VH-VL binders against Large ribosomal subunit protein eL31 (rpl31e). Designs and how they scored, part 17

Target 1, 104 residues: Large ribosomal subunit protein eL31 (rpl31e), of Aeropyrum pernix (q9yd25)
Amino acid sequence: MPSEGTWVYVVNLRRVYWGRRTRRAIRAVRMVREFVRRHTKADEVVIDNELNNYIWSRSREKPPARVKIIVSIREEEPEEGGERIRKAVVRLAGRKLRPGRYKG
Key: E = the ipSAE of ESMFold2; O = the ipSAE of OpenDDE; V2 = 0.75 times the mean of E and O plus 0.25 times the DockQ between their complexes.

## First folded at step 6 (VH-VL)

Design c27 (framework fv_ciduvectamig_arm2; at its last look DockQ between E and O 0.05; V2 from the best seeds 0.00; counts 0 for: pae O 8.6 > 2, placed apart)
Fold by OpenDDE, look of step 7:
Structure c27 (fold): chain C 104 residues (1-104), chain A 125 residues (1-125), chain B 110 residues (1-110)
Amino acid sequence: as target 1 above (104 residues)
Amino acid sequence: QVQLQQSGPRLVRPSQTLSLTCAISGDSVSSNSAAWSWIRQSPSRGLEWLGRTYYRSDWYNDYAVSVKSRITVNPDTSRNQFTLQLNSVTPEDTALYYCARHDYDSDLGYYFDYWGQGTLVTVSS
Amino acid sequence: QSALTQPASVSGSPGQSITISCTGTSSDVGGWNYVSWYQQHPDKAPKVLLYEVSNRPSGVSSRFSGSKSGNTASLTISGLQAEDQADYHCSSYTSDSTYVFGGGTKLTVL
């Protein structure tokens, strides 16, 4: 498990295209969130607006097949006692990974 | 309205390559809402999914583990068809082979709504 | 990839209801909400009856229904008719993004 820091991942989103067209983008965002949760064990995953917009950029039916993301992990103390919260902020790494340019 | 028409040899010798073609009408092999699969059926193994090809801003393939090392599923956009190649065949590859399309209307599109007529391929010396 | 487990055969009289089970493991199936059922008559390609456990495509009789519990999906045929005599196959998406079928069930209408 990664400690606090910043990591870069490439997430393959091609599986969302097996689903209903109207839900592909939603599923893509969810897939990114779940991917980050699994790999970072974060309690909270925040998807950056730029990344979200990129996933929705073509339409709700045509999310990118792959996305390169930057994941920043930090541990925050709860406001009113309790255990530390592991938080992951997910951002778009770049625009180079456009749909159609990479084969999964 | 979608139709799948299969063609190819029905007899293949051991160690040779099994080749089949599935011609598509009423849809496109490069449709971003469909996937194109090969499935075979035998009395001993029942229905067995072999692999698929599909276009999602790029071409992708998935293959069954059982045949992954020997199988190739290729699209042909010019003829709107896709093919199956299975190398190094043995008598165990004798089966009724089907091409089929996944329907995107399902939540994950994991069912086959259109099928080819089937092609019995016998592997024998 | 391991096949889903179905009974080899089931039988029933006209007008009766019969159920065919399809059992797998959680490691084999990508999700039990994505089980499909197919009917296959002799010398015909399989025809989809149900998808996503219980959804019927257009043209499929309401006599066919589906359910799931745990790692078992079930196809129920009510008001059994002679034309229902066929092989029935369950299928599912796998965890590794492939596809798996059951062994098939031969239904005999007595």
Scores: ipSAE 0.012, ipTM 0.654, lowest interface PAE 8.6, mean pLDDT 87
Fold by ESMFold2-Fast, scan of step 6:
Structure c27 (fold): chain C 104 residues (1-104), chain A 125 residues (1-125), chain B 110 residues (1-110)
Amino acid sequence: as target 1 above (104 residues)
Amino acid sequence: QVQLQQSGPRLVRPSQTLSLTCAISGDSVSSNSAAWSWIRQSPSRGLEWLGRTYYRSDWYNDYAVSVKSRITVNPDTSRNQFTLQLNSVTPEDTALYYCARHDYDSDLGYYFDYWGQGTLVTVSS
Amino acid sequence: QSALTQPASVSGSPGQSITISCTGTSSDVGGWNYVSWYQQHPDKAPKVLLYEVSNRPSGVSSRFSGSKSGNTASLTISGLQAEDQADYHCSSYTSDSTYVFGGGTKLTVL
């Protein structure tokens, strides 16, 4: 895995609809975080408001649950001198963006 | 192709509400990869982002902390426009106000690609 | 006050290179690669000059380039021309899902 970069992924959230309705949004956001951790090895995952809000809105409906995300990876030095942490920031991707590697 | 056209009163008295409208052509205010912001400019503070509205299966707003208690940014899908309301204005709110778009439909975007012409609003008695 | 720090003014002569810095924190410039630069001529709205640190929109001269190191982004203008005289503003997206701007830099072409 590169130390920095930008990727576009599609996350399948369909499994979230097989559970309790009141927790669908919470489970969907958790699934996105765990997908990003698993695929990027990030230590910290930050979910942008537009992505978070999209997931919460979609969780009230029953259409196919997929979300396309942009994941940007950076290695950050802690303010107090510790080992570098790998940070991912996650955004909602546009319709026309194809999955794959983009720009870092 | 996208154009933003601003309108609204240019003189507001202290303690009143500042209200501006941004009319959109060439895009829909409810486009699901666009967000619609208000940004102001003053000699003392430079450019300052105030807030945005956007449609992601429902309408949402994000606001700058400095104005959060006084600001509302509202969409109007029937007229393809959005508005700024800023309550309890003071002379420090005197500024050139811009509306602007970010859009990530076809790129990684989180930058302002189109801006309105600007509206100078003076807050004075 | 402005969230991002820029020099208030910078000057150069035609043909020279000039650099404008934009310093923030790990929650904005350092944490995201969503730094943009805007050029503003008198009595005009800002126009995007660079986005995502170093990308140029179509029509923007290759004389304009951008970079980032740590919490500081830089705009470099090579081969200065009279029409480059303008205000330059940096902006960054933030970990709070907001935008911040620098105070702006007035470029004078001598």
Scores: ipSAE 0.722, ipTM 0.896, lowest interface PAE 1.0, mean pLDDT 88
Fold by ESMFold2, look of step 7:
Structure c27 (fold): chain C 104 residues (1-104), chain A 125 residues (1-125), chain B 110 residues (1-110)
Amino acid sequence: as target 1 above (104 residues)
Amino acid sequence: QVQLQQSGPRLVRPSQTLSLTCAISGDSVSSNSAAWSWIRQSPSRGLEWLGRTYYRSDWYNDYAVSVKSRITVNPDTSRNQFTLQLNSVTPEDTALYYCARHDYDSDLGYYFDYWGQGTLVTVSS
Amino acid sequence: QSALTQPASVSGSPGQSITISCTGTSSDVGGWNYVSWYQQHPDKAPKVLLYEVSNRPSGVSSRFSGSKSGNTASLTISGLQAEDQADYHCSSYTSDSTYVFGGGTKLTVL
């Protein structure tokens, strides 16, 4: 897997419906974080506000059963001479954007 | 074809609220693939993004830290427009104000593809 | 002061190539590929030239190209023409879910 790049995934969140609405939103965000860590080996995962807000709807509506995400991966050095850190920034993808690898 | 048309006063006194409107044609302010921003420009600061409103199952906002305590960006779905309110203005808020669209339905996004015509707002006693 | 650093001005003669730099941090330009460039003629709104570092929207000349290395993005204009005289702004999305712009570069075509 390349060290840096952009990928689009669809994450299945249907299992979050096992709990109450407040628990389901918490579980949904956790599921996205774990999905990204597993698929990209990121050390740090940052969830964009648009994605977080989409998942954390406070209306009577349930969290989405699936979410399409854009994951941008970069390796960075916290300071000169420090160890590289693999950072993922995750945002909400448009519904028509196809899953797959994008330029890095 | 998307068009953004701005309106609002060009002179505001210090401590008052700056209020601008951006009317949208060719798209909906509630588009699930768009976000609606205000950006200003001055000789000393260049372009400065102020904030946005967008609909993703509900209405949300993001604001620049520098203005977060004073800014509100609101949609008006009945008129298909969105507004800027910037409270407690000072002469440092004198700038050319733009509204702009960010769309990402079928690409990665994060750029402004349509801009309003600009409104020069002067804050002066 | 702007979050991204650009040279204040650059100049070139017709037919030459010029390059404008845009330097940020690992939280914006260096962190991922959401750099855009805008052209702004006097009394006009900015118009996008490039997005995602190097992509051209339909209708933008192939004379405009972009690249990135580390924390610095670059806009290159080849075959410089009189109508290229304008201000050029870089921008980046940030890890804090905000947008930042460079201070702008005035291009003078000699």
Scores: ipSAE 0.227, ipTM 0.749, lowest interface PAE 5.0, mean pLDDT 84
ESMFold2 (binder alone), look of step 7: mean pLDDT 90; pTM 0.923

Design c28 (framework fv_ciduvectamig_arm2)
Fold by ESMFold2-Fast, scan of step 6:
Structure c28 (fold): chain C 104 residues (1-104), chain A 125 residues (1-125), chain B 110 residues (1-110)
Amino acid sequence: as target 1 above (104 residues)
Amino acid sequence: QVQLQQSGPRLVRPSQTLSLTCAISGDSVSSNSAAWSWIRQSPSRGLEWLGRTYYRSDWYNDYAVSVKSRITVNPDTSRNQFTLQLNSVTPEDTALYYCARHDYEDSYGYYFDYWGQGTLVTVSS
Amino acid sequence: QSALTQPASVSGSPGQSITISCTGTSSDVGGWNYVSWYQQHPDKAPKVLLYEVSNRPSGVSSRFSGSKSGNTASLTISGLQAEDQADYHCSSYTSDSTYVFGGGTKLTVL
């Protein structure tokens, strides 16, 4: 897997439907975080505020069955630690973006 | 094409509320693939992002820490516009104010692709 | 003061290449690959030149290119033209989900 790059994924959230409605948003955010960790091998996953708010708004009233996300991966070398970490930043993708690998 | 047109008072007295409007054409303020920001420019602080509003099944706002206690950014879907309200202004709020768009539909949304014409607001000493 | 460091001014002659730097930290320029550059002519709003470090919007000349190394992003203008005389601003997304700007660089075409 490349050390840096940008990918667009569609995350299936159907399993959120089988739990308590009051915890649906928490589970959806967790599922997105776990999906990203699993597919990118990121050490740290940052969920952007807009994506978080979208999931919370949709999950309480009408939980999203799918969410399209943009995942940008970078390797960050701590100034003091020296060991490289893989960091993923996760944003809500627009409808027209196609799943796949993107430059920058 | 997207156009942003600004309006509002250009002179505000200290302690009053600064209020500006950004009218949108060529896009919807409630577009679920856009966000709408206010940015100001002054000689002392340069360009400074203030806050944004965006629609994702519900309306959300994010604000810069430096102004968070006195700023409100509000959408108006019936007029297709959004406003900046900045309370308790001081001479340090004198600046050229811009509204701007982020596009998430065709890009990742981490930049400002369309800007309003700018409004110079003076807060008298 | 501005969060990102740019030189206050830069100059060049027509046909030359110039480079403007934009230095931040690992929580902005170094961390996100979401650096954008804006050109501002006198009495006009900023216009996007580059986004996401090196991408050009439609209509922006290929003479403008961008790169990033560590905590420093760079804008390079090749084949310098008189119309390039303007202020140039860099911006970056941050780990706080906010935006920061550089102090701006005045380009003079001599």
Scores: ipSAE 0.007, ipTM 0.657, lowest interface PAE 9.3, mean pLDDT 83

Design c29 (framework fv_ciduvectamig_arm2)
Fold by ESMFold2-Fast, scan of step 6:
Structure c29 (fold): chain C 104 residues (1-104), chain A 125 residues (1-125), chain B 110 residues (1-110)
Amino acid sequence: as target 1 above (104 residues)
Amino acid sequence: QVQLQQSGPRLVRPSQTLSLTCAISGDSVSSNSAAWSWIRQSPSRGLEWLGRTYYRSDWYNDYAVSVKSRITVNPDTSRNQFTLQLNSVTPEDTALYYCARHEYDTSGFYYFDYWGQGTLVTVSS
Amino acid sequence: QSALTQPASVSGSPGQSITISCTGTSSDVGGWNYVSWYQQHPDKAPKVLLYEVSNRPSGVSSRFSGSKSGNTASLTISGLQAEDQADYHCSSYTSDSTYVFGGGTKLTVL
């Protein structure tokens, strides 16, 4: 139950490869978004373009069963005001980055 | 190790297309862990990121909003290089242009680890 | 106008410490650990000095350190030396999958 900060996760995507190929990328992106929501309690999850494109490209060609992501959690006020939103930004992580809290 | 070498015309007339090439050695333009950017520098605007190209089983581009309508960043795998095309230039496009790489293999975070030597492009009649 | 705000200039004497600030918004500096700093000597390309707020590439002196508080990232140079005289640029990745830079800071070693 992280409050704010940056975290490295490995998301298992094995089950997206079952069934119809045409929906694998959509399903994989959805699984990443759901994983982040569950682990961080974020109200908004933003998937980086490069991560999205990596998942789409890999879903069509013997894709890896897992993806390593880096997630930054922040509480922001909406531009129009109102209650703070807990926002997660999700990016592709390098292969050498260890899972867990990233301290900088 | 990795080197980026720039070439292209240094003088362009207003309304024409600015075209530059960045030749890569020590890495592949289609490396699945790299992305290839163009960045320019002027006294009035400082450093300004323009766009990038990268290969993830297909080619993708991201562009800065300020230039998106005029810019194309294209890879050429046969020559291991990538190019900048900037259409309808004005004197405000006069700048020192750099190509640069970012890579995910070590830390996985977004910074420019290698830069080309820079090309001064003057837009004048 | 640059997306990130830096002072135009800073100065110090050899042996002193100086700090350069880089201020953005809550969405582009605070909360995200994607701030990098670049050193640029006259007539040279920028060279990465720090990445991910505070990490140093191999070969960069421990005299250079970085931090972030709220919307402001800071570069601190301790034990200031004559060769540190250069322009310093901050940068951040954004939610739009783009990069933004600060206006740059000219450091003069007096």
Scores: ipSAE 0.316, ipTM 0.795, lowest interface PAE 3.3, mean pLDDT 84

Design c30 (framework fv_ciduvectamig_arm2)
Fold by ESMFold2-Fast, scan of step 6:
Structure c30 (fold): chain C 104 residues (1-104), chain A 126 residues (1-126), chain B 110 residues (1-110)
Amino acid sequence: as target 1 above (104 residues)
Amino acid sequence: QVQLQQSGPRLVRPSQTLSLTCAISGDSVSSNSAAWSWIRQSPSRGLEWLGRTYYRSDWYNDYAVSVKSRITVNPDTSRNQFTLQLNSVTPEDTALYYCARHDYDSSEYGYYFDYWGQGTLVTVSS
Amino acid sequence: QSALTQPASVSGSPGQSITISCTGTSSDVGGWNYVSWYQQHPDKAPKVLLYEVSNRPSGVSSRFSGSKSGNTASLTISGLQAEDQADYHCSSYTSDSTYVFGGGTKLTVL
């Protein structure tokens, strides 16, 4: 289980592109959220606007579809005490960035 | 190499629309990794990001909450430029206005401003 | 008001090292590696000096370095030179998909 840090993943979205186009973007965004939850065990997943909009635009295109994402994990403590939560923020990655763990 | 060249009126009267243009060379306004922002600078507020436009098979905009009700950032693919329109201006909108690019493919993450226009001082007064 | 906190001014002598801090929150500086620094000489547009906390663009002197600890990013200038006299601005991308800036720091080389 990763504690805190930055990771780069490639998510295969191909299974959404054979369905009805009107639901493709919703399914693709859900698939990214589920992928991040499974791989990082995050309690909260926040998707950046450029990533969200990239997915929505890609939902109009023919397969194959993949998206490369940067996932930053942080543990937040509630201000009035309570359990820590793991928060993941997910952004669109550049083409040259390789999958793997990055420092920071 | 990428260059940004700004133009537009330097004096705008209160209640009117402030309109500036940023002409792009060395890149396309519709490049699918680039985003095109307007940023202003005043002595009282420092640097302040206003909004951006970008092409990802469709055109999208994001705006700062402080100006969201008054601002439009529009691309013009035929002239390879983008514009700022800020409605209902007040003297508090007096500032140096810059256009700038970020490009998520320019580096590991790409969320920083790698090219800036020269800046335009816009004065809002009667 | 500026979203990120910088000192209004710093000063140093030639050859000295100085550090400029930039403090935000977990939704900007503290949460990610999206801090950038810009150098601005009088009557000029800002120019990117550092990006992604510590990376230098081609042509930027190795005397400029960046770091981050918690919610505070820092720019350090070693071997201070007269031409370093300028305004320095920090910026970060945010979890709200926006950009925020610090108030800027005026560096005076004495």
Scores: ipSAE 0.626, ipTM 0.882, lowest interface PAE 1.6, mean pLDDT 87

Design c31 (from C2 with heavy chain N32D E107Y, light chain S27D S95Y; framework fv_ciduvectamig_arm2)
Fold by ESMFold2-Fast, scan of step 6:
Structure c31 (fold): chain C 104 residues (1-104), chain A 124 residues (1-124), chain B 110 residues (1-110)
Amino acid sequence: as target 1 above (104 residues)
Amino acid sequence: QVQLQQSGPRLVRPSQTLSLTCAISGDSVSSDSAAWSWIRQSPSRGLEWLGRTYYRSDWYNDYAVSVKSRITVNPDTSRNQFTLQLNSVTPEDTALYYCARHDYDSYGYYFDYWGQGTLVTVSS
Amino acid sequence: QSALTQPASVSGSPGQSITISCTGTSDDVGGWNYVSWYQQHPDKAPKVLLYEVSNRPSGVSSRFSGSKSGNTASLTISGLQAEDQADYHCSSYTYDSTYVFGGGTKLTVL
């Protein structure tokens, strides 16, 4: 996994359909966060507001079966020095983007 | 193609509400990939993003912390426009105000279209 | 103050190359992806020159190029022309789902 870069993923959210409607959005956001953590090895995952709101609005009616996300990865050095912290920022991806490395 | 046209009062008294409108042509204010922002420009602070409104099966707003307690950005789908309301204005709110669009389907978070700008002066 | 640091002014002669820097933090510019540059002529709205550090919209001259190293993004204008005289603003989307801007750089073509 590179220390910096941008990647497009498609996250399968079908499992969110199996639970109570009142918790679908919470589960969907958690599934996205866990997917990103697993695939990027990020210590911290930040979900962009537009992505969060997209998931919440769709989960009220019918949760999205899949969501396409764009993930930006960076490493930060802690204030005390030493081990770096790997952060991933997750946003809604444009519909034309294909999964894989985003080349710009 | 996309055009943004601004209108609204250019002089506002301290403690009153600053109200501006941005009329959209060539796109829909409820386009599900677009977000509609207000940005202001002053000599002392340069360009400042104030907030945005956007439609994702429901309407959402995001606001800059510095103005969050005083600001409302509202869409009007019937007129294809959106507005800025900034309450309790002070002379520090004197600035050139712009409306602008970003669209995540354009593969990035940046402002691709801007309104012409409206100079708003806050004075007694 | 502006959130991103730009020099207040830069100057060059026609045909030269000039570079404008834009320094932020790991929460904005350092994220590699969302730096944009805007050109603003007097009495005009800003116009996008570059997005995602180095991408040009259709119609923007190849004389404008962008790069980034660490927390500093750079706009380079090659083959400087008189009409390039303008204010240049950098911007970045942030991990807090907001936008930040630099203070702007006035380019004078001598």
Scores: ipSAE 0.645, ipTM 0.880, lowest interface PAE 1.4, mean pLDDT 86

Design c32 (from C2 with heavy chain N32D E107Y, light chain N33D E52D; framework fv_ciduvectamig_arm2)
Fold by ESMFold2-Fast, scan of step 6:
Structure c32 (fold): chain C 104 residues (1-104), chain A 124 residues (1-124), chain B 110 residues (1-110)
Amino acid sequence: as target 1 above (104 residues)
Amino acid sequence: QVQLQQSGPRLVRPSQTLSLTCAISGDSVSSDSAAWSWIRQSPSRGLEWLGRTYYRSDWYNDYAVSVKSRITVNPDTSRNQFTLQLNSVTPEDTALYYCARHDYDSYGYYFDYWGQGTLVTVSS
Amino acid sequence: QSALTQPASVSGSPGQSITISCTGTSSDVGGWDYVSWYQQHPDKAPKVLLYDVSNRPSGVSSRFSGSKSGNTASLTISGLQAEDQADYHCSSYTSDSTYVFGGGTKLTVL
């Protein structure tokens, strides 16, 4: 796995429709965070506001239960010292992007 | 093809509200991949992003911390425009104000179209 | 008090190459590949030159190129021409879901 890079993923959020509507957005955001952690091995995941707000809006309805995301991975060394941290930042991807390596 | 045209008062008194409008043609203010921002330019601070409004099944706003307590960016779908309101202005708010679009379907977080700019002077 | 650091001015002669740096932190330039560059001629709105570090919009000359290393992004203009005389601004998206800009660099073509 590269130490740094940018990738486009599609996350299936269908499981968010299980259970109470009032928790669907929270579960969807958690599913995105867990997907990114699992697929990138990131220690920290930062989710962009437009992505977060898209999920909250979509999770209140019955829209397509998928979201396309762009994940940028960076290795960061704390100024306090300590182990290198793998950090992922996640934003909403547009319809023009295809899954795989981002050629942005 | 996308054009942004600004209008509004160019002289504002200290403590009053600065109000500007950005009229959009060639795109919809409610386009689900676009976000509509206000950016200002002054000699002391350079370019400074103030905030944005965007539609994702509901309307949302994001604001810069420096102006968050005084700013509102509002869409108007019926007129295909959006506005800036900046409350309690001081002479430090004197700047060239621009509206601008980003559109992530165009692959990124950058401003691809800008309005013509409006010089707003805050003075007594 | 610009968030990103650029040199105030740079100069060159026609045909030369110049480079403008843009330095931020791991929360903006270093953490995101969403660095853009804008050209601004006097009394005009800024116009995008580069986005996502190194991509050119249609119509932008191949003389303009971009790169990034760590927390510093760079704009290089090769084969400098008189019409390149302008202000150049860098911008980055941030981990706070905001935009920051550099102080701007005035390019003088001698």
Scores: ipSAE 0.568, ipTM 0.860, lowest interface PAE 1.7, mean pLDDT 86

Design c33 (from C2 with heavy chain N32D S57D, light chain S95T S97R; framework fv_ciduvectamig_arm2)
Fold by ESMFold2-Fast, scan of step 6:
Structure c33 (fold): chain C 104 residues (1-104), chain A 124 residues (1-124), chain B 110 residues (1-110)
Amino acid sequence: as target 1 above (104 residues)
Amino acid sequence: QVQLQQSGPRLVRPSQTLSLTCAISGDSVSSDSAAWSWIRQSPSRGLEWLGRTYYRDDWYNDYAVSVKSRITVNPDTSRNQFTLQLNSVTPEDTALYYCARHDYDSEGYYFDYWGQGTLVTVSS
Amino acid sequence: QSALTQPASVSGSPGQSITISCTGTSSDVGGWNYVSWYQQHPDKAPKVLLYEVSNRPSGVSSRFSGSKSGNTASLTISGLQAEDQADYHCSSYTTDRTYVFGGGTKLTVL
């Protein structure tokens, strides 16, 4: 489990092409969410609108085969004195960024 | 070292098309880690983001709702520049126009380089 | 009208602290941690001062800090200096994949 911080991942979306064409973009978004949950153990995963648009807007039948994402992990206490939760915010990364911990 | 240099007419009549160009040096307009925006500034409305163009696996454009029906932001990879076209202008489009970049390599949804600004007056 | 609400002006004396607020909605400031602040001196383009609510670019003084609570983001300038006299603009990413700005705040020092 990563600690609080920012990480760059590459998500392979090729599996989305095994299913019905009209649902490929929906499945691609779900694959990104699933990837982030399993790799970060986050309780909440927030997908940024630019990332969602990148997957959806051009062609819902032909989403990208890979996407590079930036994941920012924070521990939050939504209720004072309540249990802390891990929140992951997922954004579209530029292609020049290498996978691993992003150090600014 | 990224530099953005603006050019275009400074006076436009109502109902005409406002056209500006932003020339880029130190980066590529087709850089897959950048997006290229137009932002204007007026005393009455402050800063207003108008739209952006960017390359990932294809070209994408996003536009502010207030101008969406009148605006086009287009890249020109051969000249390494991008343009603003704003149709059917009114005196309310009088503003200082900036081009600007944001770069996903720096993990930010913010504008890190700006052009010098071009004052465009819409009057009869 | 600007999409985000800022006070038109604020003032302070050298060495003091001032705070500028930026209020939006759940579709921008409240919904995203992509709030930026820009400093603008007369006849110059804006320059990024803070991004993602509280992060400083290289070269920006630690006297500048940012925070957010609900739909309101705040810029605080501590140890106020004459060079801080400028216009300050907030910006936020939105659920519509756009950017919005506040009306700007004129800071007067002294």
Scores: ipSAE 0.007, ipTM 0.594, lowest interface PAE 11.1, mean pLDDT 82

